# VHH binders against Uncharacterized protein F13C5.5, part 19

Target 1, 168 residues: Uncharacterized protein F13C5.5, of Caenorhabditis elegans (o76565)
Amino acid sequence: EICPMDKHAICNTGHLSCTCSVSQEDEAPVPEISCNALIARDLETGNFPVVSVEFDLNNSAEALEEFPEDAFRDKISSSLRVDEEDVIVLRTSCVGTDDTLTIQFVILKKDTNSSALPFAIEDLIDAESIATRMKAMGHLSQIANLDVDTIEYTEELVDLEFEPSNLE
Key: E = the ipSAE of ESMFold2; O = the ipSAE of ESMFold2 at other seeds; V2 = 0.75 times the mean of E and O plus 0.25 times the DockQ between their complexes.

## First folded at step 12 (VHH)

Design q_16N (from e_10Q with D31N; framework vhh_5c3l_4; at its last look DockQ between E and O 0.92; V2 from the best seeds 0.74)
Fold by ESMFold2, look of step 12:
Structure q_16N (fold): chain B 168 residues (1-168), chain A 120 residues (1-120)
Amino acid sequence: as target 1 above (168 residues)
Amino acid sequence: QVQLQESGGGLVQPGGSLRLSCAASGFTFSNYWMSWVRQAPGKGLEVVSDISSRGGKTDYADSVKGRFTISRDNAKNTLYLQMNSLKPEDTAVYYCAKYGYDSLRQFDSRGPGTQVTVSS
């Protein structure tokens, strides 16, 4: 399947979460689409600075039923010595080959007002700094028991055509 | 202004115990990972133990696992290190250290330290 994750996003002023998504419509049934009301994207381009982690699923594809988001946030937060609740997963995408999974995330600064959705770039720790730090650490060849292929800074979010939202 | 002040060091015989405390002020203590770091005579700094902002996650250097316990009391803005089964190689100055948030796993502050000496 195009996206192995079958999970709906729940977004509110507190618990922030996203689910797996696809970047295009297809003839076959498609999993539900993630919520994307968390960030103030560039309205012309859809761009927003994020950290993009690509996982190689060749060794684990058959065992992966749902992206282990809690374990991912736990590993990121413990590695960088930040709080788990400040690690925000924006995209979980399997577009392209069935052999890869792409996760895009940001990290909130401390003292960010949680009622100020959507988050602006200045509310977030510099994504290029995060990616640079993660690449330098040497112990992140696996995250959440998934093999990491790449860790990169990018401003190009994975596109979504279907965006469920729990914001009113 | 961040202030960290260690206490509880001293002279103890091998096999003994000590409890270190660190009083913190000038920042929101409960927002940050904290650490005990030590420096033995003539050696570099060693991270002894880390604790998450809420206390639910801890890490220990292999040399102290099973003997040392890090804890924190966020209501009192205090970090602790319980040291049991002390050995002569634990002799060091012990520092309370604060991780920065935006600095991503780097310390931005530490206290003046407290001396622990393990000798018969």
Scores: ipSAE 0.694, ipTM 0.872, lowest interface PAE 0.8, mean pLDDT 78
Fold by ESMFold2 at other seeds, look of step 12:
Structure q_16N (fold): chain B 168 residues (1-168), chain A 120 residues (1-120)
Amino acid sequence: as target 1 above (168 residues)
Amino acid sequence: QVQLQESGGGLVQPGGSLRLSCAASGFTFSNYWMSWVRQAPGKGLEVVSDISSRGGKTDYADSVKGRFTISRDNAKNTLYLQMNSLKPEDTAVYYCAKYGYDSLRQFDSRGPGTQVTVSS
């Protein structure tokens, strides 16, 4: 599950997926793991090369309660002819306007050991190439029934609200 | 060395059927999306059908939907194309093709092809 909460993006690892969580005292504690454990970020800047997809939620026919991560990964993998399990969502963020959702992801190379965390840049398919190819495709104006506003390469990860104990 | 070898082509009458096979070796077959691609006389290449590495996702050109079925057997390293209700327009050389993984929906290898001729 990804929670579309303002200024909140938290991931669970272990199954190479992201899950929204709310950190509250005794009610919804921050997960013990995070998507920061998945990647070898620059520890000074927090930077890591990713593909960033921004969705415009203004004309969504139904209020988005959670991000449909499986449908997203299915569309990306099918479009690029890779395996769904190699598409790793690192960030899901509602930070921005009231009607914008940002998803940041990477794709493992086939020879990457998916259990050898954290992933370095060389373990991943080149993110700038992915973004360029996706922008050129004519069928990605919607992904998972959400309207795509932008697809860009970036190294600026959306901040996580909490970084629980993990491998970072 | 990637090796792809098609078989099962031939001459058939309109309305007939053929089953193409592609034997794959030199790579881990189950890691890659595979495709059947054809080239009709005097025309460019057309992607006929794609199948995901596990076989759970398939795509077809509009011209063959409902008539052709792509499948794979990962235990045998073999790709198949069942072609039913064949039309003269299906006459082409049919190639087995392999997508690269980080090539972002581009082929990195194909076989020598097998001729399919649909004629009265």
Scores: ipSAE 0.676, ipTM 0.868, lowest interface PAE 0.9, mean pLDDT 79
ESMFold2 (binder alone), look of step 12: mean pLDDT 89; pTM 0.904

Design q_5S (from e_10Q with Y101S; framework vhh_5c3l_4; at its last look DockQ between E and O 0.94; V2 from the best seeds 0.63)
Fold by ESMFold2, look of step 12:
Structure q_5S (fold): chain B 168 residues (1-168), chain A 120 residues (1-120)
Amino acid sequence: as target 1 above (168 residues)
Amino acid sequence: QVQLQESGGGLVQPGGSLRLSCAASGFTFSDYWMSWVRQAPGKGLEVVSDISSRGGKTDYADSVKGRFTISRDNAKNTLYLQMNSLKPEDTAVYYCAKYGSDSLRQFDSRGPGTQVTVSS
């Protein structure tokens, strides 16, 4: 109730063919793009280096019905002077606590063959460098009209709560 | 590989106008944010204006807002700066600069620059 975003952090773990998706409960079929299929995660741990942004929802004046992904991507890309389409949101989740929203993302390098899926770590701008640069900036206390609590480098992806089929 | 060449500088009176151009080659111009950067005598570099790869977003230093307009023509691989209502403090060498894909808001290339002098 506090965080209406729990439906938007859905992906599955691929075995045959998986794509990252943002599942909508009543849609059939779900989108073919699955966040898990976009990245070559560690096979034993499921880990992948990402930038993790936590938003504090306690100061929201308006109930948040869905994550404003386009506005988020716009702010990240303009702040770092990269293309918006290269900012890939992998996780949007309220898991862990009802008062926070967690967004995990990566940024594609321009000089890499981005058509080759899944993306390896080498295809992406170094996530620790991104997090360090973002923390040094004085204008990222709010992104997409949401109050930023933390920006951190991590290798631990938020678990997906629903794993829709991506078979075709 | 990357080549940036500025042109259009010169001497102009206060209140006048100039249009700078930057011809780009050796990279996919439409993939990158571009910038005009200037260096006044005895000063460091100042970012004057930025423009997104497709041209849909622009930023300006406070000192030039409302007077300068950055634009790009991706079909001609050319970056522009329209400078209106010029002031003596706009006197500087103006550089065309390219942001790097791994540089995170840092330039990886710039041209040799063009001199703009605003003097009565």
Scores: ipSAE 0.494, ipTM 0.783, lowest interface PAE 1.8, mean pLDDT 77
Fold by ESMFold2 at other seeds, look of step 12:
Structure q_5S (fold): chain B 168 residues (1-168), chain A 120 residues (1-120)
Amino acid sequence: as target 1 above (168 residues)
Amino acid sequence: QVQLQESGGGLVQPGGSLRLSCAASGFTFSDYWMSWVRQAPGKGLEVVSDISSRGGKTDYADSVKGRFTISRDNAKNTLYLQMNSLKPEDTAVYYCAKYGSDSLRQFDSRGPGTQVTVSS
């Protein structure tokens, strides 16, 4: 399998550090709290608006041990002229495929007056606008040396499951 | 209220140099990407150079690469543009501009500009 994941992945830094992927065979407890804790998901559906980037792994230039999050965040922030620290990764996943890596992220508004978690939709830059802008740019066919297959707006988060003792 | 004030423009001969400054207030300067934008007579706006919020990344228009250097001093809330080897086609009004955090690579503010004239 090509996916550059181990049993789980930790995304972001500081008080935003959280588990952004979990293997179903991963042993409990997961070392960090779930990235679900960062966002105020819909109570009924679990939905939350995000930007979803799918990478085609079939022709990667080199083997990857972990998703290169710093390079990803750097490219997104520089392309959109926002701060790198405001790009928040919520999911890294190859689930359902062995040749596609899916990254789901949001971008925090700089003018939000709340650092309290979870973030509401209004604390974040409109995800549909981000996806639309990125698709129009034409220079994002590769991010962090990975080939970009799709960039889409979605509210359907990749599942992030934990043992019963962990946060959703 | 965001305020941006350019200074340092003037008349120079071809091959000369100028350094532009932009004093910023009314926002947390160190949080935002900044830009120098120019408008030549009878032309539209051209982004000359961008710099990241912490100064670690810069971009330049092809027409100024190797001649212009953007920088910032976040302790002084000041943006700079060092312009060397000036050419007549660099004649323009130069504006200091601020990207918005949710404007997705669009400016949300700019100053009144400073005139740069390169003439024999």
Scores: ipSAE 0.565, ipTM 0.812, lowest interface PAE 1.4, mean pLDDT 84
ESMFold2 (binder alone), look of step 12: mean pLDDT 89; pTM 0.906

Design q_7z (from e_10Q with Q5V S7T A23T V47W V48L D59S K87Q E89D Y95F S109Y R110W P112Q; framework vhh_7z1x_3; at its last look DockQ between E and O 0.94; V2 from the best seeds 0.72)
Fold by ESMFold2, look of step 13:
Structure q_7z (fold): chain B 168 residues (1-168), chain A 120 residues (1-120)
Amino acid sequence: as target 1 above (168 residues)
Amino acid sequence: QVQLVETGGGLVQPGGSLRLSCTASGFTFSDYWMSWVRQAPGKGLEWLSDISSRGGKTSYADSVKGRFTISRDNAKNTLYLQMNSLQPDDTAVYFCAKYGYDSLRQFDYWGQGTQVTVSS
């Protein structure tokens, strides 16, 4: 097993810190509430537009200890000419696979107040435009030293298993 | 409303140095990546350099790497290009350009340009 996000993972920093992956029931309190709390998902479907990046981990020299989130944010922000703090990771997932890592993220518009939660779609840069632009750049075969398999726009968030209501 | 005004161009001898400035107004300068671009006589546009909103990340075209340095002073709303070891092929109009945020790595505003001429 080369994807090390056992039980749960925490993404982002400060007031945006949240649980972005829960792989098994956690008998200890998770330290943060779900990243679902950051976004105003559709009430009927739970859908929300995001950019989804899949990494092929087969060529990793060693198993990951943690997802290199800072390097990911750095590469995304520098490639798109936005600020690192506006890149918000909602999901990190290896669920159902040992060698594929899926990252789902959004980017705040410059004028978005990062404390005005939950973010609506209109608070975020259009995810389809982000995915299209990233694919058009041509040389994003690696991000954060991980091999990129796909970059896609989607409205289907990876499910969080074992909702982090276990914080109490 | 947005204005970018380049200054500091002029005539210099080969091997000389020149410092361009670009004064920004009508937007929050410190929120945006900025760029220098040039156009030589009869040629297309050539991207030269980018700098991040905070100034911590820079990139350069191979044609100017090691000779030109981009910098910014966010307190003065000013972008700079220090150009050293200038050669006749550096003769061009130099433009300051602003990236849009939602446009994702595309310019939304340009200055009028300043002429740099390297002769003899």
Scores: ipSAE 0.667, ipTM 0.851, lowest interface PAE 1.0, mean pLDDT 86
Fold by ESMFold2 at other seeds, look of step 13:
Structure q_7z (fold): chain B 168 residues (1-168), chain A 120 residues (1-120)
Amino acid sequence: as target 1 above (168 residues)
Amino acid sequence: QVQLVETGGGLVQPGGSLRLSCTASGFTFSDYWMSWVRQAPGKGLEWLSDISSRGGKTSYADSVKGRFTISRDNAKNTLYLQMNSLQPDDTAVYFCAKYGYDSLRQFDYWGQGTQVTVSS
């Protein structure tokens, strides 16, 4: 039952800092705006193309209080030969299981202005291509010392449980 | 247009050293990972080394680790390969290669190559 993540998680840094997980109800405002604000989601469905990585946590002690985002970003960027700052994490979630961590991310194209929010699909490297390349590489059985279960393209974002309040 | 020009190849004795240079133009050099690759006569391409866009990360094939050093000077748009302790098996054409960004760990351009011959 208990997700190894805290009540909420903040992903990314600087002007891209945003709430990427809310694992329990927060009756006070979450400290950062939702990561939904970074992307121009489909108006009707809420869909947006992302790469979804599921980690199997069955070998983990309770050492994972926080997702090791820097190590994740480092491994993704070095594996794909892109810059770390262009890897944008939108979700870090344990919802749906107590032994699985799901990370959903996108990568900016080189010429994308990172301050021109929200990002449209065409501002980002094609997520299906990213997932396909990562699966073909054969050396991503672990990322950030976590065991990778699946790497998939999807358009369905994991829910931000309890929709964060961003009152400032 | 994108151009990569390798120089510094030549004939060298076993145990010798060479320093290869690759001058880049037609793109923002400091935005991209770069690589050295070689092709021995009648053989396929062999990846040798990568360097990150700002130079902070490097990696090497086992065959050259400890003998070759990749570096870059982003102010001069130049990639380097310092090759020490050269052996006859290092005889090949050496290419500078540029990774694409959207193509994800695939080369999109490389130069004409420079010949390195290690012979007694």
Scores: ipSAE 0.630, ipTM 0.831, lowest interface PAE 1.2, mean pLDDT 86
ESMFold2, look of step 12: ipSAE 0.655; ipTM 0.854
ESMFold2 (binder alone), look of step 12: mean pLDDT 88; pTM 0.893
ESMFold2 at other seeds, look of step 12: ipSAE 0.628; ipTM 0.846
ESMFold2 (binder alone), look of step 13: mean pLDDT 88; pTM 0.893

## First folded at step 13 (VHH)

Design d_22T (from d_22N with N52T; framework vhh_5c3l_4; at its last look DockQ between E and O 0.71; V2 from the best seeds 0.00; counts 0 for: pae O 2.02 > 2)
Fold by ESMFold2 at other seeds, look of step 13:
Structure d_22T (fold): chain B 168 residues (1-168), chain A 120 residues (1-120)
Amino acid sequence: as target 1 above (168 residues)
Amino acid sequence: QVQLQESGGGLVQPGGSLRLSCAASGFTFSDYWMSWVRQAPGKGLEVVSDITSRGGKTDYADSVKGRFTISRDNAKNTLYLQMNSLKPEDTAVYYCAKYGYDDLRQFDSRGPGTQVTVSS
């Protein structure tokens, strides 16, 4: 079970650390600022272009206690020949199911005019191009020892379960 | 502007060794994966080896595994290829190549190449 914690998940530990999942409202303040703060989401819809990876957990050899983010980042970066620190995870979610895990991420460009938060769409490698490249790679049927069900481009971020005072 | 300059090629006997160098300038060398590629006479380009931005991981074509070693010195902006146990089939022009990043292109720059000839 990837979401066993009562409270939250933290992504990008050590570099752009942020809260990528919140499971209970009673955690206020959350230890890290929301991953929403990293990106310039559309003000009306909350949309932002991301790559969405869904994992099928039904055949996992052992129950998953937390998302193996370092192995995920390593596989993404090596497959696309980008730096691990440029792979930014925005969401880790198993909402509504025990058997699937959804990870949403973006990748920073090297050739950008700004490094100030929040990142605009123009600061990031085109998410549709990333998803297209990943779908073409036959060796991505597993990432971080998890079975990949889908890899898709989307503009719809999964919602956080709760909205504590630290999440903007 | 990106500049890549190979050196260290030459004529060697089978079983010999050679060390290629590539001096890089005009970009932040430590931000990019680098590669050695080669072109044998009348053939297309073959990727010989890749190395990550920081040098922590490497990969090799099956034909050179165990004989060639790629490395980089980010303080000197230099890419290296140590070639041991050379065979006549290794005869080619060897190019230093830079991977693209923001558009995920495979190679966006390469140098003029250095000739390696393995002959007895």
Scores: ipSAE 0.384, ipTM 0.693, lowest interface PAE 2.0, mean pLDDT 83
Fold by ESMFold2, look of step 13:
Structure d_22T (fold): chain B 168 residues (1-168), chain A 120 residues (1-120)
Amino acid sequence: as target 1 above (168 residues)
Amino acid sequence: QVQLQESGGGLVQPGGSLRLSCAASGFTFSDYWMSWVRQAPGKGLEVVSDITSRGGKTDYADSVKGRFTISRDNAKNTLYLQMNSLKPEDTAVYYCAKYGYDDLRQFDSRGPGTQVTVSS
């Protein structure tokens, strides 16, 4: 499959995902990439309810070049007893220095029309409930071999941009 | 409505084997993680084993690793537990349990259970 997002983006079967290099030289800054085609966020505020995970990269011996999205989704789905295919990564960013990484995701409900884009809020498991359960579990201090700093419910998406697809 | 019915329990000698089955109906069986849970006399519920919706991954309590094997047949809507090298400590009522999806790692249904007794 041909990926419409260049350079530091990855493509997943059936869904778009975004990655971000945690460091880049000044002459070739990494563009932020948005997955707006997956959700119908509020056009005035940009809001959409998500779970936000912030990683602390200070213990990394070398620069992270790609976010291990498959390992992330595997850990989330196994921990919450949902299917990996229903864990949708909406945003990945390196909004801080190369010492931090923020990932925002949602989880689809079962028996939902998951092929219809953009996803409606009603198609998704309540994000505040997800964040609350993940914080209570106590074994998510590391995901995909990265140290987790925070897990929070939020409605504010990190800014990532891509060319919208022609959806009906 | 969700229905789960266990079978295959009974009395066995230490070191023996037993195979439990759970017939499932009233939901799309292949969409949900399933579990075997047991309750020993005077104790609370213990999750014995979990299996993914399509059967690709399994997990076991430390007390049964290497002796018990969970499996499922999604074409027959049936969950299984093969129990080998049984010990008196395995004596319990064994329940087939279904995870609720929106409940995030919580059971939403279980069957009436089947008694397993390991004794000389």
Scores: ipSAE 0.639, ipTM 0.849, lowest interface PAE 1.1, mean pLDDT 78
ESMFold2 (binder alone), look of step 13: mean pLDDT 88; pTM 0.898

Design d_26S (from d_22N with G56S; framework vhh_5c3l_4; at its last look DockQ between E and O 0.89; V2 from the best seeds 0.70)
Fold by ESMFold2 at other seeds, look of step 13:
Formats: sequence, C-alpha cells, structure tokens
Structure d_26S (fold): chain B 168 residues (1-168), chain A 120 residues (1-120)
Amino acid sequence: as target 1 above (168 residues)
Amino acid sequence: QVQLQESGGGLVQPGGSLRLSCAASGFTFSDYWMSWVRQAPGKGLEVVSDINSRGSKTDYADSVKGRFTISRDNAKNTLYLQMNSLKPEDTAVYYCAKYGYDDLRQFDSRGPGTQVTVSS
C-alpha cells in the first residue's frame, strides 16, 4: 500500500516527467506519456540495464503514501558525487509484494544531452559500476529514511505498465 | 588539459587563519564536485572537505568541522578553503582535487599542493 504504482504518479519530476501505472491490465489506464519513453529498451525483451534498490518495509516507522523520490535522488547523487538532475528513476514499484519497495534508476553521463530522448545505454553511466560502487559504500544501509535490503545491477525492468504502446 | 593551482599556504601561528585558493582551468569548473585533500607528514591523504557543483552542499572531515569553510566561485573558476582556528595537526600539504563524473566518487585530477605549517 506504500507503493505508488497502485496510484498514478510521476516517476521523474525533473524536466523529464512521466507517469507510471500499475502493472496489471485494466486496473489503471496507462497515460500516453510513460517512463518507458525515457529509454531505448530492447525491442524483444524489454530489457534495459539499471541499478535496482530494494527496500525492506517490514519495520518501517511510518507508512509512506508516496516514494520520496527527491530525497532518494539527493542521496544517490551526493554519495556518488554526481548531479541530482542526472539521476533518473525509471521504476518505483511494490506491485506483487506487501513489504518491499523496488526502485530502479540510471544516471546520465556528464556529456549526455538530457533532452535527447530516448536515452540509449551508451548515454548512461555503466549501471554495473554504479551498483558495485554503492554496495562497497558503508553508509547506504538507509536511503531517504528507508531500510535498504539490496542494491543490484539488473537488465530486467520491473513491470509498471500494461498499455502495449508504452512497452515498445 | 585540466589545471589546478593552489595558493595561499604559508606559516601561521596556532589559532591563526589562512585562506587557500585554487585556480581551475581546462574543464567546465561548474560541472563538477570539488575537494580539498591534505597530506600531513608521514600520513596518508585525508579528504578535508567536498563541495557540489552548485556550491549548495558541503561535507567536512570531523577534524575540521566548525573551523574550515569550503566555497567556490563558478564565475571565477576558483575553489576556496577558509581555515580558522588553526592547530599544529593541520600542518600538511593541501591539494585541490577534482572528482570525475563517470568515475563515481573518484578524483581524476589534483594540483601540486600548497604547504600549510602551523607552528609557534
């Protein structure tokens, strides 16, 4: 119930705004502008390399009605010494779970034109390198006052949208 | 080519003050986190302070909090360190350092350093 995917929300509030939807057909219509439009996903698999952060909500002191995306981007950018506006959250999801929040994100390279959508893999800092660096840090057991369970590189995006035009 | 040139070091009495400057060229200064790093005799490198590209966020080593202030002037491509209430243990070579962006919290450049000596 903390996951913003049971309600329509903007996944990225910078100049790169999009709206996420629930992953199940007909439960919430997917708007014409989607977070999937930010990235050039593999046409066959839908895969894209991202950093995946899983939060354990079991002992959270408060129930979050909405993911604190700005605080998340602030912590990631400060920890990695990059600009907050280059941290792009692509997925915010707890669909299919009651106690876990999954955040998937990428970071733009310094020279990437942030308006040239969709971003290709080569426009982004290597996600495996990001995940490796974050796991080596000793101060990321909490981000935005949420308990971090895992930080992993993955190529499989969490399903956020059903509308076929948004999945291509 | 990235160029970082520190200045403002010298000999100062305990309790005194110094202001270090770092002139930057050969890159877009306003795009990067910057740092002051020091090396005391016989010691390793210590990150003294970091500042983000806008100058809106700063971090300090515990040993200098409340005494040192990092700042930057992006119009002049200059990084500063105001050092107050100096102690003998602050004696070190102070380096201006630039974080790389795609390197994720790694320095990619530093200057030749400026000597700060705190002694009676």
Scores: ipSAE 0.655, ipTM 0.855, lowest interface PAE 1.0, mean pLDDT 80
Fold by ESMFold2, look of step 13:
Structure d_26S (fold): chain B 168 residues (1-168), chain A 120 residues (1-120)
Amino acid sequence: as target 1 above (168 residues)
Amino acid sequence: QVQLQESGGGLVQPGGSLRLSCAASGFTFSDYWMSWVRQAPGKGLEVVSDINSRGSKTDYADSVKGRFTISRDNAKNTLYLQMNSLKPEDTAVYYCAKYGYDDLRQFDSRGPGTQVTVSS
């Protein structure tokens, strides 16, 4: 597997590549697995500022096999006039049979030393500004042919994970 | 300091063509989306066309689609606008503009502009 963790995760293609799928009929939902090596989040709180996009999949095929990350990154970068390579997808939450998908991402600043891992908050374009600008745009009701339900700034990625079995 | 200098404007008859150029310096040209914007007399600014840093993606105002083509040469730090089938309503000052990265789809620089006049 391209992601050595016990479960799939989706990260920006330039750093990590993992797969997460939407749960199908009679399947238990697969818990989200995060790409923790990319960011230095607070281990006690799990907080890190991101943009969170929720998709409503009710009008999509039941089996969304893989999140269309390239199309997502293309749409975000073209809408905000930034480079695709600076749009970093940190989480893809594949929850339940409700066919809801949540994508959490950040965007790197151009004029910083943003190549060093893990990314510090100072290396990132302000996530609240990104969410605010995206919500003001009229053409982001669909991204990558998926219907957008919400776009929000959030500081909560997922629960802090110290043991893979905690996701079961 | 960012420097943008347009050239190639002039007087042309309806149906004619012009090619605008913009020489860029003082920044890493290949890192930024670039734009042509125009201002007709007594009107506000209109974004005519945008192009991404690599030149692989472009956007156009509906009023110019199919007639205008934006391009860039990153080796020469030059932005271009090929304008075909020109109409009197294309008459304007045309500006080369640079997007600011952290400002998320806002311009941070523009050139002094070049006049395009389409008249019989």
Scores: ipSAE 0.632, ipTM 0.849, lowest interface PAE 1.0, mean pLDDT 76
ESMFold2 (binder alone), look of step 13: mean pLDDT 90; pTM 0.915

